# Designs tried in a protein design chat: VHH binders against Actin-related protein 2/3 complex subunit 2A (ARPC2A). Part 3

Target 1, 318 residues: Actin-related protein 2/3 complex subunit 2A (ARPC2A), of Arabidopsis thaliana (Mouse-ear cress) (q8lgi3)
Amino acid sequence: MILLQSHSRFLLQTLLTRAQNLDKAVELDYQWIEFDDVRYHVQVTMKNPNLLLLSVSLPNPPPEAMSFDGLPLGAIEAIKTTYGTGFQILDPPRDGFSLTLKLNFSKVRPDEELLTKLASIREVVMGAPLKIIFKHLASRTVAPELDRLVAIMHRPNETFFLVPQADKVTVAFPMRFKDSVDTILATSFLKEFVEARRAAALNTAPSCSWSPTAPQELEGAPKETLSANAGFVTFVIFPRHVEGKKLDRTVWNLSTFHAYVSYHVKFSEGFMHTRMRRRVESMIQALDQAKPLEKTRSMNNKSFKRLGLNEVNHTNSK

## First folded at step 4 (VHH)

Design B21 (from a4y with A61E; framework vhh_7nfr_2)
Fold by ESMFold2-Fast, scan of step 4:
Structure B21 (fold): chain B 318 residues (1-318), chain A 121 residues (1-121)
Amino acid sequence: as target 1 above (318 residues)
Amino acid sequence: QVQLQESGGGLVQPGGSLRLSCAASGFTFSSYWMSWVRQAPGEGREWVSSISGSGGSTYYEDSVKGRFTIARDNVKNTLYLLMDSLKSDDTAVYYCTTKIRYGDYVYMDVWGQGTQVTVSS
């Protein structure tokens, strides 16, 4: 089920349609943007109808020092392992994109399973570092090349950290939001989310905690993470959370955690009436003018309690 | 200049013992995890053991648990693998490895040249 949730439906349909009509010379040149600012480009020329170029642009790619100027750690290996033969990684990629794959339909007849995996390229690339760490955790070992602290950067304000050990992996999310209202709503949501998981006694799900200050595991992390204006969320992942089919679910859930929080914050804000939004804004202004001790005060929001309960059920269903 | 140099390999009989050493230079040794990885002829690389920077945590591949001990000397910048009750299946080139920070959270895998261990009667 993780593949149905993580693949691009439009990309999958495009690939299926092309694979079913290889006998027809067509020209395709489409570019579009999907969830989490991922951009796709698909090109097929009438001159080379069996060759499909798929280009992907990720939000704020990793520093140029990484393979192909901005792909996450292990992404090239993950692509090779997932897609096998019949494809090539182009270097350099298409101008303005992080990755370009060249697919040759004359070398392999991809079935629907392979095309669904291709449509999941975002998850394959972005999940690569976590899969390396968690496969070793599932075997109760640590990859020989891992440092004590691993940073995963999706966007400047969406960086999260892992501390891999043989018996567990600690995952820490510095939470930051641009808008003051979103920051207050996110902080309230995260506190309710953590409390709801504790109250529900979800001992089979990864434990989580919230703190206004960075956990000790982030000592030496970039200064930017110290400005997490909605606090820090920490998960502890044990081997049982990454065994078998749970591996892909855990990777997906962690990779999308910030986006999930953002979605619920936007839903809560959109649900509030204008007078309620003004009350929140007035409270933020009052708190910002208060003594430092009063700035640690949290706000209650009943909508977050409902969202927290729903998310607990959603997390357990995956 | 970051370097790892293994030594201590050789020919031993089954049931024998060897101590491998890895001399590290060019980085803050005590701040990094260190690992031993081996490669038998015609096989892929196999992780053997890892040790945390402080030496407080050690981990082993199941086939070597109880027979091998990983240790480090942070004053001498040296990693050790103490191998006891050696079996013919332990025959391999043994590599010392670590991941060095190249930039902000960008890491470079570093490997030594390897040292040959042969277990035969």
Scores: ipSAE 0.000, ipTM 0.113, lowest interface PAE 17.8, mean pLDDT 74

Design B22 (from a4y with S35H; framework vhh_7nfr_2)
Fold by ESMFold2-Fast, scan of step 4:
Structure B22 (fold): chain B 318 residues (1-318), chain A 121 residues (1-121)
Amino acid sequence: as target 1 above (318 residues)
Amino acid sequence: QVQLQESGGGLVQPGGSLRLSCAASGFTFSSYWMHWVRQAPGEGREWVSSISGSGGSTYYADSVKGRFTIARDNVKNTLYLLMDSLKSDDTAVYYCTTKIRYGDYVYMDVWGQGTQVTVSS
């Protein structure tokens, strides 16, 4: 499993600061990039100081694989259930973003619990399919009409599979990278990651294995997914791993797994063939601490490029 | 009874233009992404373009960027593909497609019958 927070710390701080200063007339118009190239934009205008627009650009599947609402299965329902009254999904979303939420502070009290849930928008949306499957597992059932093999596609080459059963769910990640150097780095990292998990012997954590060939559970998957160039990582999830408060942690760790490996590879070029667990953790923390670069009215190409360069420089500075 | 029906294909000379239409029925058109996919003679299906339910997001295959424009009219439940500067390589049967939600975990691909585009002198 991966040690990452399920909410954006910077988004939460931005929301808390606004909520504590509702009595002050202010214009807020900030955008920034965090881990996994997730982009956030927060807007508040003096004209409507009780309305906050939160826009998020999330990992998206290839356009041809997009379905209802352009968001993951169950995402709209998860948003409505998690945030309740006082939130609206804006259609169309802000230009350049996957989703825009409008929060009306006059209809909902902006307490820390609600704002923490809002700062978890990435997990709420990206984790929606996993939560449905794992809630059934916690009840030792399988959702009606569920296929034997469930494919979840976050981005091109970031498809992973679940094989849901009443007593367990097998989660398999075909690991593919476009660049040959990235493939070598990823393969090395994955082998070390799996061995580190095994050596830790944490009976409370899901088991994890690596193989150069597809597990039998992926029989029937598209041929393209069976030709993973960095091997296959398999997790076995039991009801104990998804009961109560463990559900959100398990969902977060699985939904961010490919991104975690990708970012490790991106920032570990100087550490090929060595296990650099501490540095990987520091890099993730640095990426999560991305800050607003400047006040902007909209997310334009120039602002995005500048923000991206600052993020890379911050992470590479040790 | 979800249905997609393409029209507007035909024979056109290189450098010409065509406008394809796809009439959709049997589902809440504005809530679904819509896609254009083509299949050239003797080749597999190739994704061409996608548009979000609201029309606010559009995506294009590298081979058609700058030449094709995807659009939709949610009042008329119609998807469009405007094709400019056509090349012989654009010769294919063009399909309108979408993924319809039938259950909590199940999406089904829906395809039209296709419309033939031939770019030849």
Scores: ipSAE 0.011, ipTM 0.469, lowest interface PAE 9.0, mean pLDDT 78

Design B23 (from a4y with S35N; framework vhh_7nfr_2)
Fold by ESMFold2-Fast, scan of step 4:
Structure B23 (fold): chain B 318 residues (1-318), chain A 121 residues (1-121)
Amino acid sequence: as target 1 above (318 residues)
Amino acid sequence: QVQLQESGGGLVQPGGSLRLSCAASGFTFSSYWMNWVRQAPGEGREWVSSISGSGGSTYYADSVKGRFTIARDNVKNTLYLLMDSLKSDDTAVYYCTTKIRYGDYVYMDVWGQGTQVTVSS
């Protein structure tokens, strides 16, 4: 399974361009938002051309129990481990941001590897609690601070849950979409995704299942977070899935799963015009074959509503 | 290695035109649907247009229909987006994307790096 890249391509390009032009005094002041609604800001002033400030804003602050100074548990340690010397975490961060890093190009001459790691700051920060849980799983233990049902809230409707145990970690995604068409497309995609993994005999990958109802492991979660109109996707992670180099891949895949599904839903909208017309036409034909004169108007209206097709209008004549 | 690389973005005035290109490598380009997706600052991703492998079928978002044209050159392995009558609302990073099939049900999503389009006076 190949998902989105772990680094911000726009951030990486910005960093590479700056690193290649350190001899030129320039002013940089860019702010942008990427998938998962992570917001970035990069600043370089002409007075201090060797100093780059990178600020990152998370879409929702993590709950206090999962945060340290507004960042997820383990984020500061992950930043220090990943980037080493040459970086400073600014306190306070830039106003309106969760984190600000100061990079001094005079003290460190970053190669492409280091800049790629810096462009992965989102994953380093957001993945920190998952890395703690999975490092303990690799050692067949449970993290003392994360030893119960753990909720990771990306956005209010995109919370997912981990149930850590010494021998496995169950990861459950309640899937909810506000648009009825998106819900239908997501449900179809998720069922196909799960079946494709089973059919392809992906025995080295984490097991994956879909259910219309919440798994028992989510007992005790807030009821509003269990309102999953596109069902529940559950992964089971074993030590083999998080040993060595596999750790970062597993963390990335789980952290981006909801975004991945949302991307596929939006991608599927590209075929919505033709596919929705075919579904509507097929249903109308089926209804017409059954009882064309008696049922046509009323049943078509109900069928359109059932499919969530707000764009399909009947001419009203009673 | 499977790769998509966009180019052709830039700054234009309202009512102007741009031609975006996407160079594809590492797969049989002519066998796959290709898509343009954009993302404006502060907004989610928006699908823009799709084209079948042969080029015989094209689809457009209502917001761009009549102004944008999607095209492909299967000999050059290049996807195009011709953008006419540009509006400030068209300001976004534009990505080309596709799904590469590895089995009957197994797909790999491929994204380009993106190209910035800015429409301002």
Scores: ipSAE 0.000, ipTM 0.102, lowest interface PAE 22.7, mean pLDDT 74

Design B25 (from a4y with V106K; framework vhh_7nfr_2)
Fold by ESMFold2-Fast, scan of step 4:
Structure B25 (fold): chain B 318 residues (1-318), chain A 121 residues (1-121)
Amino acid sequence: as target 1 above (318 residues)
Amino acid sequence: QVQLQESGGGLVQPGGSLRLSCAASGFTFSSYWMSWVRQAPGEGREWVSSISGSGGSTYYADSVKGRFTIARDNVKNTLYLLMDSLKSDDTAVYYCTTKIRYGDYKYMDVWGQGTQVTVSS
């Protein structure tokens, strides 16, 4: 699932440019929205050129889910663990935002790796509940504060569920698409995806299944979140799947699963040279001209286009 | 002291409209997501709508999409629910709610007292 980048390209470029030019006083005050409906604000003043304020507005699930104050469970710990010294979490955050980070480049000169992690703030925060659940699974325990059924919302109508137990975690994705053609293509892709994983028989990979009806584990979920016109995909995660370096990969793969399916559906629908190019260009345009940046200069991100085309080719080969 | 107080409920005929308000105090209102939740007689609580701190993101239950609009006024610290084309099934006590952070890992659920909406002739 290399199709989607875990970092904001514009945010990363802004951070790299700032870190490389700390000797120049510059005033930054930009707010923009990326196509994941995540809103960012960056502020740097000429008086304090080594101080950068980064504010983020993240998708927030309904009150029935485990989201707190616009921040998912464990987000504060994940931020502190990932970024270490040289930054602070402001309380209260900037008005209208879920989170504000204060970065001091005088205390820590971040390298490209750390700046890429900072540009991945959305994934760090949104992945935090999964990390908590899976750290407990790796220890063969269950977090005592969690309900039997945990709902995670990526975007409106893109909710997925976890049923944490001491020996395993069941992860279920109700798959819903607005377009009838996309629904048919998604259903076909998901059935093929499940069969391909079964045939590959990798003994270290989590098992998965597809069903037209909700699995029993989703009993008690709000009915509006179970509206799945492309069926349900269920993964079973065991401790071996979240040990060591596998933890971050499993979290990222599950967090991006719906987007991964959506991307493949769009490319399958448009699998003709011209239509496929048009869709990729539209995705690049949306990413490079994120509002309100559309009124200013934007970058044409060729790397995204290459990643999309490479992933389509890999899917077709095996 | 964190407090939420709903108002604007009442009796309305089917097809009518109502505007609910929720006055918030004791916290930085513009920094928090706000939600409307309702409870019909003999039923459990049902989430209705949520709005981000800035008002830039809104979410609605399928049962109310196209009929209800959630809005906020961060200068007045007030949350609104604009209810149009009301149906008898919308009869419920409507609650304003939020989750307030008061430490690194400490959160509290805040609920208002509720306001009764009755859709009937």
Scores: ipSAE 0.000, ipTM 0.215, lowest interface PAE 11.3, mean pLDDT 75

Design B26 (from a4y with S31R; framework vhh_7nfr_2)
Fold by ESMFold2-Fast, scan of step 4:
Structure B26 (fold): chain B 318 residues (1-318), chain A 121 residues (1-121)
Amino acid sequence: as target 1 above (318 residues)
Amino acid sequence: QVQLQESGGGLVQPGGSLRLSCAASGFTFSRYWMSWVRQAPGEGREWVSSISGSGGSTYYADSVKGRFTIARDNVKNTLYLLMDSLKSDDTAVYYCTTKIRYGDYVYMDVWGQGTQVTVSS
């Protein structure tokens, strides 16, 4: 499994720096945008040095069926559950933002655990619809406010779909990559990923399948989704997969699945570039030694050695 | 003042039809999901149907799917439930309901007073 960071490093550092300097009257007013197009704003005034305002703006407004007061379904509940008392959700939020939190350092201990949770606000908000869907699944029900087909957009061009039912939730990932090489590598990785799960007898894990064409459950999805060039990965989630601590794990795994595949594709691309470069180097070496003396024997022996162990981790080979 | 008022209930024979209405006031109706919930004598509340603010998404309980149609008129601030092929099992008090934002992220469940539907010969 690949470990992905769930918090904004810049936001966390900003919060830690402020928490360590509460004795100083400081004015802070910073706005920035992260790689996933989430915008953050942090404000502290000299008048109220113990009050920190954190504003967050989502790049992709949630679909109507998943939007309550401009935030994803369940986001307010998720925020209250995650951060407890000592914060306040402001109404209205800061102009141009989806959410504004007011944190009072006089009422809450600014320890690293709390600040790390605050720096994870994006995942808390964006993951909230999945938590609602899966909490209903755990109770063998379906949230009445949801569409038959639920679209989740955690990042631009990384949409996946859920079909919530009382006894199961089908989750389908249309896999699309911009580069043709990445598409080929992704397709190969996904086929191997699905087969590896089956071969490992992971019967307690959600069932997983791959298809070159959209599953029937995606009928009614935007036409753009049908252009998924690396196929479709489908998971079936049962109540047992979202019991207790498994809930957060399942939400995290599904929310990060595209990033997980992308990471392995980049690793495979690096491997392929290294192999292709070595082949070119071998050809150049052969051409440089293209003379009657020793050319065939020397080239063959050296070429065999070059194509060896270099793309395997030597530590794991021992 | 936030208010929901149901109407259109009555006595109808099995196989008959009724159209329920829910007049909404005191909030921006077009921005909120609306639902129909019923309660039969001696039973708990049963969710019947929901419709999104724009009307683009609708959901139905399995017991009413194919027989009932939920609709809304955002110009008139009115929610509807069109009930066809009524069965004795549909006898209940029907309520319209929604969740209204009240104060700093406090959501208030709003219920109408209900309208009685009786299916009997």
Scores: ipSAE 0.000, ipTM 0.116, lowest interface PAE 19.8, mean pLDDT 75

Design B27 (from a4y with T97A T98R; framework vhh_7nfr_2)
Fold by ESMFold2-Fast, scan of step 4:
Structure B27 (fold): chain B 318 residues (1-318), chain A 121 residues (1-121)
Amino acid sequence: as target 1 above (318 residues)
Amino acid sequence: QVQLQESGGGLVQPGGSLRLSCAASGFTFSSYWMSWVRQAPGEGREWVSSISGSGGSTYYADSVKGRFTIARDNVKNTLYLLMDSLKSDDTAVYYCARKIRYGDYVYMDVWGQGTQVTVSS
C-alpha cells in the first residue's frame, strides 16, 4: 500500500546527472518545493566539483517564540546509518533550512542505489522516530528515552500519536477536515476502511479501530492536537509487523495514512460535485453524464487513485 | 536510568549574574536538543531557551534574549544557562528538560527536579 513515491524524482535526476559528469566543472544553485511543502536546495560550485550541498526544509518550521532544531528524533542517526561515509551534516544548516548535508563524491561511489537512497532523504528524516520505536518493539523492548506518549507532526494541525510498550505500539490518528461535507465523507470512509480490514482478518496486518472520541491512550496530549471532527483511527502494531523488510513498509504506511485518507475524501468530493451538476442539468436540459467520472468508475480505482496522488501533491507544493 | 539534575540556583541581587548547570545521565546527550523552562510562583511554565545536540543552534525567549546564554559540554554531558543582568521578573524555579519532537509542538519527556532562582535585594 505504497501511496506516495519514497524518493524525489527531481532530486534523483539532479544527483544522477551530477554523478555522471564529475569531470565537468559546473555551478548548481537551485531551490524547489515538492508535495507536503518540503523544500530542497542543491549547491555545487565550479571550485569544488566533488562537493554537493543538499539542504532540506521540512513543512513545520520552528515557531518564532518556541523553537527546536526542526529535525525529528533520531534523524541524525538515521542519516548516518543510511548513507555511511562521505556525508557530513553541517551545523548550522543553510539559512532557512532544517538540514544541510555535504556529500563528497570523492569518498563515496555514487551508484544509482546510493543516490536513490539520498533522494529519499525526506522519508529517512521524517520516518526516523517511528524506526526508533519499532526497532525497539522488534526486540521486544521500549526505548529507554521514549516510554511516554509520542507525538508525530508532519504538517501544522496534522499530528498522530504513538504509545510505545515492550509487546506492542498503539498508533492513534485524530482525523480533522475543514468543512462538513469533507467531515461526513471522511467519517464514512474511515468506518468502511476499518470494517473492511476487520472482515479481511489478515494475521500479518495490524488491526485497526475507529472511535468518535479520543482513545484513553491519548490522555495528556495537547488539547489542540485532539481536535478531531472525523473521529480517531487506532492501529495496534506488534513485533511481527516490524521485523525485517516489514519495518520500512509499516513506517511508510503510517507516515502516509493522513495523505491516503485526504486523497480519498478529495476524490469523493469531486465525484459528488459532478453528480450535482448532472442533477441540475437534468432539470433544465437532457441528462448529461460527466465522462471523466464514468471513465474512472470503469477503471481500476486502486491503481487510478494511487498513481494520481503524486501529481496532485506535487502540484499543490507549487 | 535517564536523569537530569540541576544546580547553581540561589539568591542574587538585581543586575547580578548566575550560572545554572544540568548534569545528564542515562542517554546519548549529544543526540538531543536540550531546553531551559522556568516557572514563577503561581504561574504556568515559560520556555526560556533551547540548544541543538551539537550546540550549533540556539534559541531564546524574547524576555531573556541578550541577557541569557545557553551552552552545553557534550564531553561532560552538562547543559548550562548563563544569566546576566538579572531582574526581579526572572525569579522562578528553573528546569532542565530534554526535547524529543520536531515541528511547532514541544514535547519534553525528561525533566529535572528544578533549581530555585530568587532575584531580590
Scores: ipSAE 0.000, ipTM 0.180, lowest interface PAE 15.1, mean pLDDT 74

Design B3 (from a4y with K99L; framework vhh_7nfr_2)
Fold by ESMFold2-Fast, scan of step 4:
Structure B3 (fold): chain B 318 residues (1-318), chain A 121 residues (1-121)
Amino acid sequence: as target 1 above (318 residues)
Amino acid sequence: QVQLQESGGGLVQPGGSLRLSCAASGFTFSSYWMSWVRQAPGEGREWVSSISGSGGSTYYADSVKGRFTIARDNVKNTLYLLMDSLKSDDTAVYYCTTLIRYGDYVYMDVWGQGTQVTVSS
């Protein structure tokens, strides 16, 4: 299981603070990096305090799997459906970013649920293909043409497959790493991951298995896509796993699976904690730049350690 | 049933020319972007060129720009790749591909069987 949240806590806090203080002029111009090297940039100028520009740099699929504009297929439609009125996709996006959204708080003041979805922009964009397949599964309206293999490409060399059927969807991850040591560590981690899920006795969770060989469902895939030196991880998704709020959780877990395994393999516990600590430091710095609070500048070591454990609880200025 | 079938590959000498064709069936061809992707022996897949459904927009990889031309005939449901000034580095299996929309948001990759191009003296 991926334990990381689908929304950026830093982005959510920034959006909530801005939405609550629209009558106050503020200058925001901050960039930061999160899990899976996703980059965010937020800009608000004193000239246009009701306009917020949110830019995101997302993993790019290979050109053959891209929609026009360099986004995953269906992403533009998913953005429009999820965020609706008051939100605009800028063309071109901010230089160096995959996507820029213009949020006009004068047209629509989003509630906390919509702001949480905005803070989940990575999942909305990258999960778009998965969500539609899983919504069809949840409503039991899977089209017969989707009985064949569907390839989801997040990056060159990072492809996973969905095999939709009327009552279930099989999701298969060919796991490949360039380094021999990483391959051994990944294989060990994946076997442990699968066993840990089984030992937890959560019979309602999607079943998960590991195999050194491709599952039968991948029989139609090109042989080059079956070259998995760390084996194959397979999940079986039933309608119960994608109904209601479970949909977003399942999509997040599947769309981040490869990245999670890679981070686990490459980074020690200390390094991963350091990366999380940097995220918290970035949150504090951006909040200070937005509207410095005298008390925030007086943070002691105990509060800092608590925040470093992903417990960011700051009282916003009104 | 959606199908893509490539043809036109072969052996040519450096500086030669070839015309690849891809016959499409089972979907509304004119509504979809089409692409050519190649794979050289021992290498990964390399995107070569893409063309919009109407034919109004074309894009090329830097390695082939100025030498290759992508075209389509929406009446005949056929995609073309016109290859001029071929180099030994162009040796690869060439694949025709598209992304078929399912519902409002989801796409499925569709690939042909490929056609071999060998540039050698």
Scores: ipSAE 0.000, ipTM 0.134, lowest interface PAE 16.2, mean pLDDT 73

Design B5 (from a4y with K99M; framework vhh_7nfr_2)
Fold by ESMFold2-Fast, scan of step 4:
Structure B5 (fold): chain B 318 residues (1-318), chain A 121 residues (1-121)
Amino acid sequence: as target 1 above (318 residues)
Amino acid sequence: QVQLQESGGGLVQPGGSLRLSCAASGFTFSSYWMSWVRQAPGEGREWVSSISGSGGSTYYADSVKGRFTIARDNVKNTLYLLMDSLKSDDTAVYYCTTMIRYGDYVYMDVWGQGTQVTVSS
């Protein structure tokens, strides 16, 4: 999975700059779009320099069963819990946005911790249903409103599913791509991803599998969401994977999984060619009883940084 | 602490050229693959180009192949994207990312703040 920061770096820098210059009356009014197609708008007026309006637009409104006032289930409570006092949720939100927060810098001490949490608004809002499910899992219970097949749609055509149980949560990603070439590359990447994850022997990480057909847990899902032209990736989450500090990481990783695969697929064309060539060469050497290739596997993630150098040398020898 | 800082964006006419830079700090730059990713207004992120730690291997998206060149200076800890024959479709915020390899996995981690490129007449 992509090891991305859960906060928007651009939003954080904007907030830090404003907090460090409260003595200057400035005008701010701009919007931008980030990863996962979340759109942001920030406004500060010369008349009210201590008031900052932050508006967020979700890429697609969640279904009624997973929404409250157009936001994901639990989002309002997550906002109140995460930010506490000094923040107001405006009703109605800014036109064209799903949520608008009003921050009063004269009522709240804007330290870096608070601003970093505010810059994480995307994860707080979009991760709220997952946090509800996983907090209940950590307590070995099932959330009352989320005790059946749960569909999460962060982006159009990128729905994934959770099947909550008291002892585990099954998370299934139907993988679908518009381009035929991307579909082939994604299928190859996903099989390799699952295999490499198993080979790494990550006993503390959730188990992962790939299948060309929908898992039985997805019975009752709409037929269009089961049209996965690159197969299904399934993770099994146990209480140990969502206890303490692991909760936020698990939520973020699952929420970004489809985007991770999509971006990797675009990159992987050259890498897949190199990978296939190395595999064939290794097989030929083994069959010819040539000097055996040194097989190094490490549980220390720091060792992986050296793999690229060996690959470059091999490519240049062509 | 890993930090990436993009620069070099701006307004340019169709057919023009720009050079983007990314200043890296807080890690052993020469040990990591580096990538450029862009995001056009209202669109998702699109991978543009990647370069190996030594600079010996480069990869490009079909949309930019033959027009863009990725390069790096490991002494200065700087990544470059040389953009030629710019088109209106190249208008986007360009981001610098580190790329971490673990077995067959590729992780794009530590995104910079981005630099805006606008191609218009």
Scores: ipSAE 0.000, ipTM 0.133, lowest interface PAE 17.9, mean pLDDT 72

